# Designs tried in a protein design chat: VHH binders against Dermatopontin (DPT). Part 1

Scores and structures below are computed, not measured.

Target 1, 183 residues: Dermatopontin (DPT), of Sus scrofa (Pig) (p45846)
Amino acid sequence: QYGDYGYPYQQYHDYSDDGWVNLNRQGFSYQCPHGQVVVAVRSIFNKKEGSDRQWNYACMPTPQSLGEPSECWWEEINRAGMEWYQTCSNNGLVAGFQSRYFESVLDREWQFYCCRYSKRCPYSCWMTTEYPGHYGEEMDMISYNYDYYMRGATTTFSAVERDRQWKFIMCRMTDYDCEFANV
Below, numbering starts at 1 at the first letter of every chain, in headers, positions and changes, except where a header shows other numbers; antibody chains aren't numbered by Kabat.
F, E and O are the ipSAE of ESMFold2-Fast, ESMFold2 and OpenDDE, as the mean of both directions, binder to target and target to binder. V2 is 0.75 times the mean of E and O plus 0.25 times the DockQ between their complexes.
[cut] marks letters that were taken out.
Atom coordinates printed by the task and the answers are left out, and those that the model quotes come from them; centres of patches stay.

## First folded at step 2 (VHH; from q06 with F27R S50W)

Design q06r
Fold by OpenDDE, look of step 5:
Structure q06r (fold): chain B 183 residues (1-183), chain A 123 residues (1-123)
Amino acid sequence: as target 1 above (183 residues)
Amino acid sequence: QLQLVESGGGLVQAGGSLRLSCTASGRTFSMGWFRQGPGKEREFVASISWSGGSTYYADSVKGRFTISRDNAKNTLYLQMNSLKSEDTAVYYCAAKVGYSFYLPTSESGYDYWGKGTRVTVSS
């Protein structure tokens, strides 16, 4: 059972392969274990509970070839009620999420936790299909090709459905240090 | 194609112990053990998550069997203690290559299967 908490207050969820990180209408802060990145996102929608979603994440270790994360940080906040596009700066990979629910707009703000691995660069980036496929539906995004890493996401918000659709930005990472600090 | 190879089966007396291994040719996520006894349908034995942090057991083996894995070796294990004649079966290793938030307990939840290793428990 979750206590009352919200952004920017952090509640670290113990790493597990399953479990909701939040209750409806409550904020949460989720971080992958050190050296791991997000590889799956699950969410269920509850219209009666403020048109809000519960979220579940899965992490996996990055390949040894990437080495240890050299730096991790929280990105800028993506505001509730707004559509947004964001990737981790400094060629970082998504390694966590923070979110706070706003009753006034029946939506959440979002913040990525990003980790950089030396000076590796992203390439061959693509966007996933929309998750959920339709507003109000359960979403289950799983990266089945783990040569690709989540770099960020773009979202759309429906003021009518009071829900968001996500497209995740997936990229490969070089196995060498590149000259570009932020591709 | 992922290949799974079981080993460790054999003849053991009731009350004895046996450790099965399953080596995968590549990365796997959820893994599990199933068994098929004589004249019986294949049944679920145990499953384990990728990290090994989550496990699930059939009631018939709970407390006696332990599933574990070494991802560095791409190997799955089944420690079987307090073996009974009812545990006599061909034991199959199963693997899911796609991630799931939940541990599969049905055959359909797994993508690849080993050829099995025979365990015989004598009374």
Scores: ipSAE 0.149, ipTM 0.549, lowest interface PAE 2.5, mean pLDDT 90
Fold by ESMFold2, look of step 5:
Structure q06r (fold): chain B 183 residues (1-183), chain A 123 residues (1-123)
Amino acid sequence: as target 1 above (183 residues)
Amino acid sequence: QLQLVESGGGLVQAGGSLRLSCTASGRTFSMGWFRQGPGKEREFVASISWSGGSTYYADSVKGRFTISRDNAKNTLYLQMNSLKSEDTAVYYCAAKVGYSFYLPTSESGYDYWGKGTRVTVSS
């Protein structure tokens, strides 16, 4: 009885060494595999290394009803040092992120990688709570509903905290060709 | 409430093979298989990450069992080869609905459980 009852010797596999897309203040470009979209965003804040964040993303295939993406592109850049709001143009879904750090403003610029799904339209959109809830905290935003897709984000920058809070814009997509443009 | 439905259990001769399936009613991330033999505690068998890129196996099944998943069908699989009498157990599907950057190998790492499917390996 003094030993294990057959429990594994290793309880967890840590993804952090294999999953972070950047080091402190490093630029990065992340794209989901073809036909997949971003479903989770994780970030940790490293105050000892100059007050920047490391990022990790998870992707999942879109359902068959949505089909294959017809076009993908990098959206217009969102400049460092400013609050901004952006969705993928042309009804696109977020399938990646690109970012570069600027020491002159102590902040990052951002771009979404966006993919369009033919004549499918977003609807029933909502905005998440703030991630992180307080500056400096770890954030872990996950899309639990298979019907909802990330369309974009809004974010606020604090020069005092050298950090950002994010709200992600989540929408359903039609499973039929839409006759009207939706936002 | 997420539901997990196992299938594919049955009677098989030692040295044989069997494939278990588990379908989920909603989105999951990490998934795993556990088993409980007669008079024993439930034990870890195998786990797999959301992407399928990370897997972990109990030493007792490594090289004989293969875990895989098809996220388009929300289905988890366990291919069981070279079966032994000690593999006789009720096999449980487990799922984590919250994303994590670690792959759990213990019961406490999973949020939802199936009712189990029985595998009996005859000598």
Scores: ipSAE 0.006, ipTM 0.277, lowest interface PAE 9.8, mean pLDDT 82

## First folded at step 4 (VHH; from q06r with F101W Y102E)

Design f11
Fold by OpenDDE, look of step 5:
Structure f11 (fold): chain B 183 residues (1-183), chain A 123 residues (1-123)
Amino acid sequence: as target 1 above (183 residues)
Amino acid sequence: QLQLVESGGGLVQAGGSLRLSCTASGRTFSMGWFRQGPGKEREFVASISWSGGSTYYADSVKGRFTISRDNAKNTLYLQMNSLKSEDTAVYYCAAKVGYSWELPTSESGYDYWGKGTRVTVSS
């Protein structure tokens, strides 16, 4: 089972003029509109507010060649305080995020919302640079090439800085159905 | 490579209206219009987000020009009303293919450009 955050399953709520999806120390659930995937991630760090981050996401429709998403689901939870690596199963693309803050570790757990597009397969995958570049800094990851999609991420957590750095996994998707269900 | 093709330019009398179109060969994020008048530098006219939910206009065209887009047709539009002689220029379509949080208002904010369409406003 993928767990239940117990947070509002409603669509994105804007908590700031900048479109933050959360307040510090609070959980959130963000999903792209149907047929869209995450193309940008922005975040600001607040040391005074529990060494926590506010998050903002942007979505973009997938190209027509991919068709409509055939299935969407929540992935397994990545625990707070731990470093993790995760990609969407079943060749899915990241289409949302859930997160809960844990005061005990001054960190968040994370869960991907993923959508599969028929039997398309990822290829030419690469990892972005670290976001933020340094702990405590603002991060602004933007997919500048719309041929690449976010498949997942890997993160590191600093127990000293009480912050995480992210590398996003970006892949191209085939324009045909492949036989591999989960690359 | 993304290609942009403008159309709709022509001669129009002052006070008249004209509608420009720009067709993109593929998907874009932000799009915009720029113009270059005789003896002038190219200047920002208007920009629009992918969804069309956000727009930005130069002060000189606010209230007179309307930027819009049809993503199903990969087409950008510029409705120009109450045209003035000062609006005489070659109008360029511009597109950004990567997402940005803010709408670009500078040339450097866009990745691809059309060849332009000439608009002449006579007195």
Scores: ipSAE 0.038, ipTM 0.450, lowest interface PAE 3.8, mean pLDDT 89
Fold by ESMFold2, look of step 7:
Structure f11 (fold): chain B 183 residues (1-183), chain A 123 residues (1-123)
Amino acid sequence: as target 1 above (183 residues)
Amino acid sequence: QLQLVESGGGLVQAGGSLRLSCTASGRTFSMGWFRQGPGKEREFVASISWSGGSTYYADSVKGRFTISRDNAKNTLYLQMNSLKSEDTAVYYCAAKVGYSWELPTSESGYDYWGKGTRVTVSS
C-alpha cells in the first residue's frame, strides 16, 4: 500500500507555536507516534488565504488491553471536491491524516493513517456532531470518552463556502479476542 | 476516579536539589505542579503537555526547575535545583483528563489533584 509520496505531502511538517501541521494550501502528512491514535482535531479556516484550513492533532497511547498495533497503512484516497464517507479497513483505528490541496477546486483530498489492533473489533459506533458547527468556524473535536476510538469520518463539501463539515465515526473496541477481520 | 500520588519531598539545604515524582492511576493530558507556602495561596509552578513538547514555568522558578514526564509510567517529575528558602511549600501534582490545546496555569484548569508532598528548604 501507499507509503511516502515524497512531494507535495512533505512540503511542511514543522510544529509551530500552536502546533499547526500545515500552512494554508500546503500538503501535509501527520502520523501519531507508534502505538498512539488520534484523540483530538483542531482547525482554523481562512477564506482570504485560499479558502483553506490549518490543522492540529493530538494523540494518545491506546490502553494496554488493546496491545500493540499489528500493522499500519494509509487508507484509500478520498478525492477533493466530493462528499465522502470512509472508515479504516481491517478494523483499523485512525492514527493520522494526510492531505493535499488542489487549486483547481479549492479543496483537499484526504487519507487516513490506520493501525490495526489484531484480535480486537469495533462495536457501539456513533457519529459526532458536525465540526465545525457552521462553515468557516473554528473546529475543536476532542474525544472526552476514553472508551471510544476514531474509526473514520464523513464530510460534506460546500462549493459556495469552499469549506467542509466533518462528522467523526467513534467506536468502542472489544476487550476480548475477536476473530473478525473487518466489522 | 483518577488518583495522583506525589513523592520525593523532604528537607534540603538552600542551594541543594530535589526531585519530585507524581504517579497517575490512569490516562492524563496536561499535567502540572502547584505549591502552597505557609500562610500563602496556592500558586502555579510548572505545566507540561501530554507529548512533553510544550512546557510553561512560573517566573520565580524558571531556569531552576525542570518539569518532565514519562507517559509509559504515567509519571510526572519536577527537578528542583538551586533551591531557596522561599521554595518551602507543599507541592501538589495536578492533571487534566480532558484535552486542552493550551496548557492551563490556573487551578481551575485542572481536574484532579494529589494530596501534596512537603518540601522544606533550610538555610
Scores: ipSAE 0.028, ipTM 0.359, lowest interface PAE 7.5, mean pLDDT 83
Fold by OpenDDE, look of step 10:
Structure f11 (fold): chain B 183 residues (1-183), chain A 123 residues (1-123)
Amino acid sequence: as target 1 above (183 residues)
Amino acid sequence: QLQLVESGGGLVQAGGSLRLSCTASGRTFSMGWFRQGPGKEREFVASISWSGGSTYYADSVKGRFTISRDNAKNTLYLQMNSLKSEDTAVYYCAAKVGYSWELPTSESGYDYWGKGTRVTVSS
């Protein structure tokens, strides 16, 4: 069950009573407001509606110490039906998601919207547990770790369940510019 | 409306120990302890993240106090060791119900407050 996240800067497209950013089988493009990054991901699975998920996201402003985003871009597309691992290029942070549903494989392709903050470098990275815990279940990932940012994700696809599990890559960012363009 | 209830306060001799508890009526994110001594302004003591993975302490209590929490019980703790007379105060539990990138160390960073529990350290 989904509760109140209590995020000060939460936005979603209200395409349903639950405020999902998409309807089943429909594509969507979600971007955080300028200077914000994704801090929470929620999703519900519907087997009857094409074995698809509705998604919702929460964003929060980055700390002042991180500065303003210097550049934002869309990453390369991750194909439907495939498992993948991806982090934002150029040490970027995830600031949005784009997805399109494919009936042929009953799955979605995915694309990260990433924002770079000067030349800061990630460190102390870790991967979350699997979301959802089991295929078909609701997922609710919230970053409860302070000073950690979503850098990317890895996901597995079940051709049987026609669903995905996710692990999100979380990292701290240096308070100085580093010489590494893409750690 | 979130409610916070402190307990565990009392009289203790200098050098002694005491453990405070704070029970929340619902889910919280960051939680913290503040205290107000006689004739003094309320001051920050310690804060802890939702997961408990991050903590912050005032310099005056660092190394002596330990903040922890049990989310299954919606309970916040403050283990106070090596107590000093200067630690005499009413201790308040505070909670933030929204996400933040940093642990709050100021009163304005918290949304809800307990009524406080009195700790008296005798010399």
Scores: ipSAE 0.031, ipTM 0.425, lowest interface PAE 3.7, mean pLDDT 88
Fold by ESMFold2, look of step 5:
Structure f11 (fold): chain B 183 residues (1-183), chain A 123 residues (1-123)
Amino acid sequence: as target 1 above (183 residues)
Amino acid sequence: QLQLVESGGGLVQAGGSLRLSCTASGRTFSMGWFRQGPGKEREFVASISWSGGSTYYADSVKGRFTISRDNAKNTLYLQMNSLKSEDTAVYYCAAKVGYSWELPTSESGYDYWGKGTRVTVSS
């Protein structure tokens, strides 16, 4: 439970996302406002501050045709020190991130905040390039195409560099209820 | 293509006020105002983020002009107070359709432009 870890969380006010959501070594919990999804991820690496990263996220309302989210949840945790691949279950879209830093391994554990939009289904999925391009560098992933939504990510962890590279999984969503298309 | 339509320009006495509006035909991120006076280069006036949480102003207008937006109406505003003769210009609305962490202050930072609205400040 992230509250039990005892690490302070940064405060944020609106959709501007001009500030970092965490200090180095600090656990954080970030959720997009209701009805919004993550469209950008920015991070800087701080070698001198525990070989950790500060994170910034931007959110944007989904198109009106996608409707309101019907359910939102935190996905299962991805433990520190491991490479992993995860998408939101139940065709959910990524609408936030939660993370705790562990000084013993100089790495973080991660969870996605996921929201399902009606009975819409992902299709035409692709994976971004690596962010950052090299361990320790700044990353700045922006979804320039409004028709694609973040579904999840995969990461690789380097114990030597004490950092992660990320690839984000981006999909279109149907503009109709897909359960009926499969029947 | 995204279209931007300015309105609210006109003739005003020095020391007076005007409010400009710009309506966008679709979704935008950063938006801004530029102006071009007679025989002068187009210059930056103000910019605002999608959420309205970040704004930036040219030094020549700080404290006199206020940029704001109403995303429900896809409309950008510029409240101009304490107008001076040197504020006489055609005012242009500009929009960026892709997300940007930084607010652009140059013409090259914007993707779409309005046709402008004339503001004339008489002495």
Scores: ipSAE 0.048, ipTM 0.415, lowest interface PAE 6.8, mean pLDDT 84

## First folded at step 5 (VHH; from f11 with Y56D T105D)

Design g4
Fold by OpenDDE, look of step 7:
Structure g4 (fold): chain B 183 residues (1-183), chain A 123 residues (1-123)
Amino acid sequence: as target 1 above (183 residues)
Amino acid sequence: QLQLVESGGGLVQAGGSLRLSCTASGRTFSMGWFRQGPGKEREFVASISWSGGSTDYADSVKGRFTISRDNAKNTLYLQMNSLKSEDTAVYYCAAKVGYSWELPDSESGYDYWGKGTRVTVSS
């Protein structure tokens, strides 16, 4: 039932005035512009449309001190119906999302698009509260502190509610190259 | 924590032009200008997104005022043309430091404020 993503993925389309990157039950691939990272995530749940969500993302440029991204890549797939925890490899920052919907489980699989900035290291990491606060609710996560960057996320899936809650991993990044370890 | 410093205010004749600047001590997202005339409440003038791609203006200044920004300098600008006596006010710079989905046009939408710069338009 589960399949691997084909690359490149389909072109991005805006399906609403609100900037939704997908229609319910459809896959999507979203990437921030070069040199930008994800700073906000919005989502609305639709029980009638396969218990699925429409998603919207916002990006912002990284500081000049961080330099240009040295490398960007897609991470491994996180399977539908499963809980998962993942951070960008090689101390990368989240710069996009890719997802497919699976009717069989009424859930989505996910991939992070990550960008590494030289050999900068994360520190002072913390995990956000759950988004949405309750299953079925609208999700609106905004990084209000521009010193923090999204490194990854953890998410749980409710087989009863057929919905996910998310916690995002936020970190500061050093303004110098450090002993590079995949944190 | 974030400091905003306005400059460029002064006396100008009606029909004249003036350019205000606001320097922020750090990175900001949405920024805006407000003004408070004599005996009046503070009112919205203009707002701009972090990228400068989105702007909003009060009806009273549309076509005459232009808001812009230089993120490399952390500076906000307000080009005021065709000034009127009604434009006489203390002009305040405002900034939101966190990202927002909407471009704010109210005071509550901003986190930090400058001390203001006085603009006087003589008839």
Scores: ipSAE 0.028, ipTM 0.405, lowest interface PAE 5.1, mean pLDDT 88
Fold by ESMFold2, look of step 5:
Structure g4 (fold): chain B 183 residues (1-183), chain A 123 residues (1-123)
Amino acid sequence: as target 1 above (183 residues)
Amino acid sequence: QLQLVESGGGLVQAGGSLRLSCTASGRTFSMGWFRQGPGKEREFVASISWSGGSTDYADSVKGRFTISRDNAKNTLYLQMNSLKSEDTAVYYCAAKVGYSWELPDSESGYDYWGKGTRVTVSS
């Protein structure tokens, strides 16, 4: 079944305090409220429901020191069936996700919703461990220190397990003016 | 570190109402109220998510107490109506500074605590 994705600035919805963004096989388009970024990702796997996942995201306001987001956009699409690595361009922070499910591959394509905070640059970046730890398990990634911001992810697809493991790229942001596209 | 300051406690007649406030020195996610009566363990009263979209209440206060918050002021509220003698306690504000998918209803789920405000309900 087709869901809504690829449409910028669709309906505002705060999913941080409530249930799943999607039903299995449904496409979805999730944006944090204005001025907020993704701080947590939860997902459950349903083998019998198309070997797909339901997703839940939480958002947090950025500190006043980052100012207002100057530009937000949907990043380039990452196609189903492929492993990939992507960060938001132009020092953007991840503020949402959209995804479409493909029955023929039992997998999803993905895009990040990214927001730029002018004159602030990422630094001290690291990659989380795998989420989930094993294919088919619940995924529960939480940023416990909100001095770190999600910049993107890398993910691997298992054709045998019909599931993905994710590692998220987490960075600090400078507290001083910085004009580089990436640090 | 985060500071929590309760206010609004006092003496009130049974059947009356009282509103407690708790001001936080910084941002929080989940917040809650706990209380401790004389000689008793501290017990959960109510909790609220950052957005205010999710709340939880102890059975003993459901329908009588309302938790709310004003994030612009970093302030948590507890409106207490139809007060009973058994509501007499020191009321503590609690806050979680990290995200949690579920609202905590136990002491271990909260990172910071206020010093409490005393509520006495007279017959």
Scores: ipSAE 0.046, ipTM 0.420, lowest interface PAE 6.7, mean pLDDT 84
Fold by ESMFold2, look of step 9:
Formats: C-alpha cells, structure tokens, sequence
Structure g4 (fold): chain B 183 residues (1-183), chain A 123 residues (1-123)
C-alpha cells in the first residue's frame, strides 16, 4: 500500500568509524563475503531522524565441514508496517540484509540474503530474546556459539513507538549429508 | 524435481474470459506465465513474486490479464479478460526456485516449466 516511494537501495558504505551500513532514511544492501554468514547485528535508533535505525553487521566464515555455498539468493520481501516471521528457504543461512525506508509509514521493508549449503540441514533451532529489549534502545546481538547459524527472524512493529523488535532464529547444521530440502 | 501442471485452457469467444491455474509440487519463488502462438516463439505474459506483492505484465496483456497466486495451495492463476484472437496460444507455467529481486521476464529466468494448456479464442 505504501508503494515504491521508499529511499533507494545502495551498496554497503562505511558511514562511520563503527561501520554503519546506512545513514538514516537510506536504503542499503549488505552481503557477507562469499562463504561467510552473519554472526552479529548492531543497531541504533534515531527518533528525530524519521524514527529509523542505522545498522552494522559482522560476518564470519562457515567451518570447512559445512563446505561452500551452492546457491545464494535474496529471500522474498517482508513489507514495511507489518509484523512478520521468516526463515531462509531451502535450508539457507542468513548472509546479508537488504532494506528500504518509507517515510509514509516511518518503517522499513526487509529481505534476507540467504545461502544454501547443499546436503546440510538445520536442527536444534532456538529463538533469541528481543533485540532491542525495549523499543528505541540500541541493539547488539552477537552469536558467541560458533556452531549456531542465523536462519531468519521474527519481528514486531509498533505503530506507536515506530520501531521494531527482532528475535533471530538460530540453528545448528548437520555435519553429514541430509536428503531433505527444507527442515 | 518440481512439477508444474497447468489447467483451465479451452475454447472461448473473443471478448470472453478464462481462468488458468498451475499447481506446483513444491516450493517456488517467482512464478510466471508464458505463451506460444502458432508458428511463433514463446513469449512472456506475466510474472508474480512469492508474496504476490510484485507483478509484471507484457504490454500486450496489461489491463486485461491478472496474475495471482495462492501459496497455501501452491497454485498460480491467470485471469484472462477481454480475450482477443491473438491471445490464442499454448500457455505455460514457469517457476523459479531461487529468489531474485527483479521479476524475470525471460525464459532464462525460470528453472521449471509445465507442459502447457491450450487456449483458443474464436473470432
């Protein structure tokens, strides 16, 4: 409904010493280097700058036993102004994020960059606590457990606070070949 | 292997309407309709994203055809209104299993194809 009046995407830029991928209201497209996955998400909230957030991501190589990604793609879009739940399809792991800001709703639409490690399946999945813990706060999610991988997220959008809380979905991956396309 | 099965083709008078469907045997992302008229190359008709939020249409069908999908049933639809004799063709369902930001409007953008369903528009 909000249309395509959003701010355009742009490639990753270091907008600060801390490596923010966007300025407020700017769209962005961030991909981990080949063979790496997202292991940390950092964000600050700027109420006076359109109730928007700047984002920072960290990536780490997957272990040798997981092999090379066989396919990578941008997952289907999650529209601004709505709550949503999504994991990467095809047993994919999150290796990036793409987002546009929309002034009309003071919110962003989101896509995951997903990479499949064919022959491996997720298991022992769990969901993080809310990030941020309260709307408007800084978030700093770091995966300290190297054998868990980000599979996706669920978010809540508050039209009152004009912000989102995230829970990230974290799974282990088998170290043996699995015949199932999506677990 | 993903299978796509079209249905709903048939004979219809010019100015009439017809609804095609295509059932997929598994997960898809972008889906589309293509058609091939007698003695012609296969051409793009319409495409739709997995969420249904993005659609694209060939100029020749814009305003007359509507693409939609029901992901709970793994089914793609094409509502064809105000049919013309030049719409006579075999209509093919196509599916992409990997996601792309841009909706493909060419055959090379799709991974799997149905066998087609025949639509004949009588003058």
Amino acid sequence: as target 1 above (183 residues)
Amino acid sequence: QLQLVESGGGLVQAGGSLRLSCTASGRTFSMGWFRQGPGKEREFVASISWSGGSTDYADSVKGRFTISRDNAKNTLYLQMNSLKSEDTAVYYCAAKVGYSWELPDSESGYDYWGKGTRVTVSS
Scores: ipSAE 0.000, ipTM 0.123, lowest interface PAE 16.6, mean pLDDT 83
Fold by OpenDDE, look of step 9:
Structure g4 (fold): chain B 183 residues (1-183), chain A 123 residues (1-123)
Amino acid sequence: as target 1 above (183 residues)
Amino acid sequence: QLQLVESGGGLVQAGGSLRLSCTASGRTFSMGWFRQGPGKEREFVASISWSGGSTDYADSVKGRFTISRDNAKNTLYLQMNSLKSEDTAVYYCAAKVGYSWELPDSESGYDYWGKGTRVTVSS
């Protein structure tokens, strides 16, 4: 897979150590524990440190009704400096993030770690509000409705502010296997 | 609606030990113990994250009480050692059904409560 870059830092969520997964200008790789998906994202912006962000993530177990993840993979890279829209392929759910900082554009590239749960299908999808609310601000997104799962995100990048805003794509998942793919 | 049922309370001599249990009817994330002694307000005792990787204790019970959980059994525990007369109280189990970055140490941080189990420590 193209997305296998061997990032320098691997972190699994630990509730006792809610530290940032990265230093400014450094890459990172974060994965939820097996059977968990991302439910919260925090980030702080540092203008002096290359207009970069530090990130933190939280995971929760999927309900038993979804069963065990059948497969997990790294998605295609979303390039730095570009606005992008991406959802996990094969109806996967976001279970992690990889990112690398690029000095040339003062931005990061991004990859989703996705896990598929049998042949469940997304429905009733919606996009969150923008995070952060304004460029340069602290980001704090928490999904409080656990019937919804993160399928992906769409982002915008300001070349002036050198920051990126996120809207997360949240979907419900069927409680049965369907014949749809990449819905 | 989530149900929480405490058990394990009783009479114990000072210096003794007791283990409380709380069984939840469904999935919980952050869980905690509170207590209310005679003529006192309900106070925080201990909290634990879903994974059990993070715990928090009131200063008055640190080193003596241990909070743990078995998610396979949907059960929360409180091991109480070196019990004192001041530990006499009704102990309440509390649960939060959503995620938070911080472990709640206040009543408002929890969504559901048990009916309580009485612990009496005699001198």
Scores: ipSAE 0.083, ipTM 0.508, lowest interface PAE 2.9, mean pLDDT 89

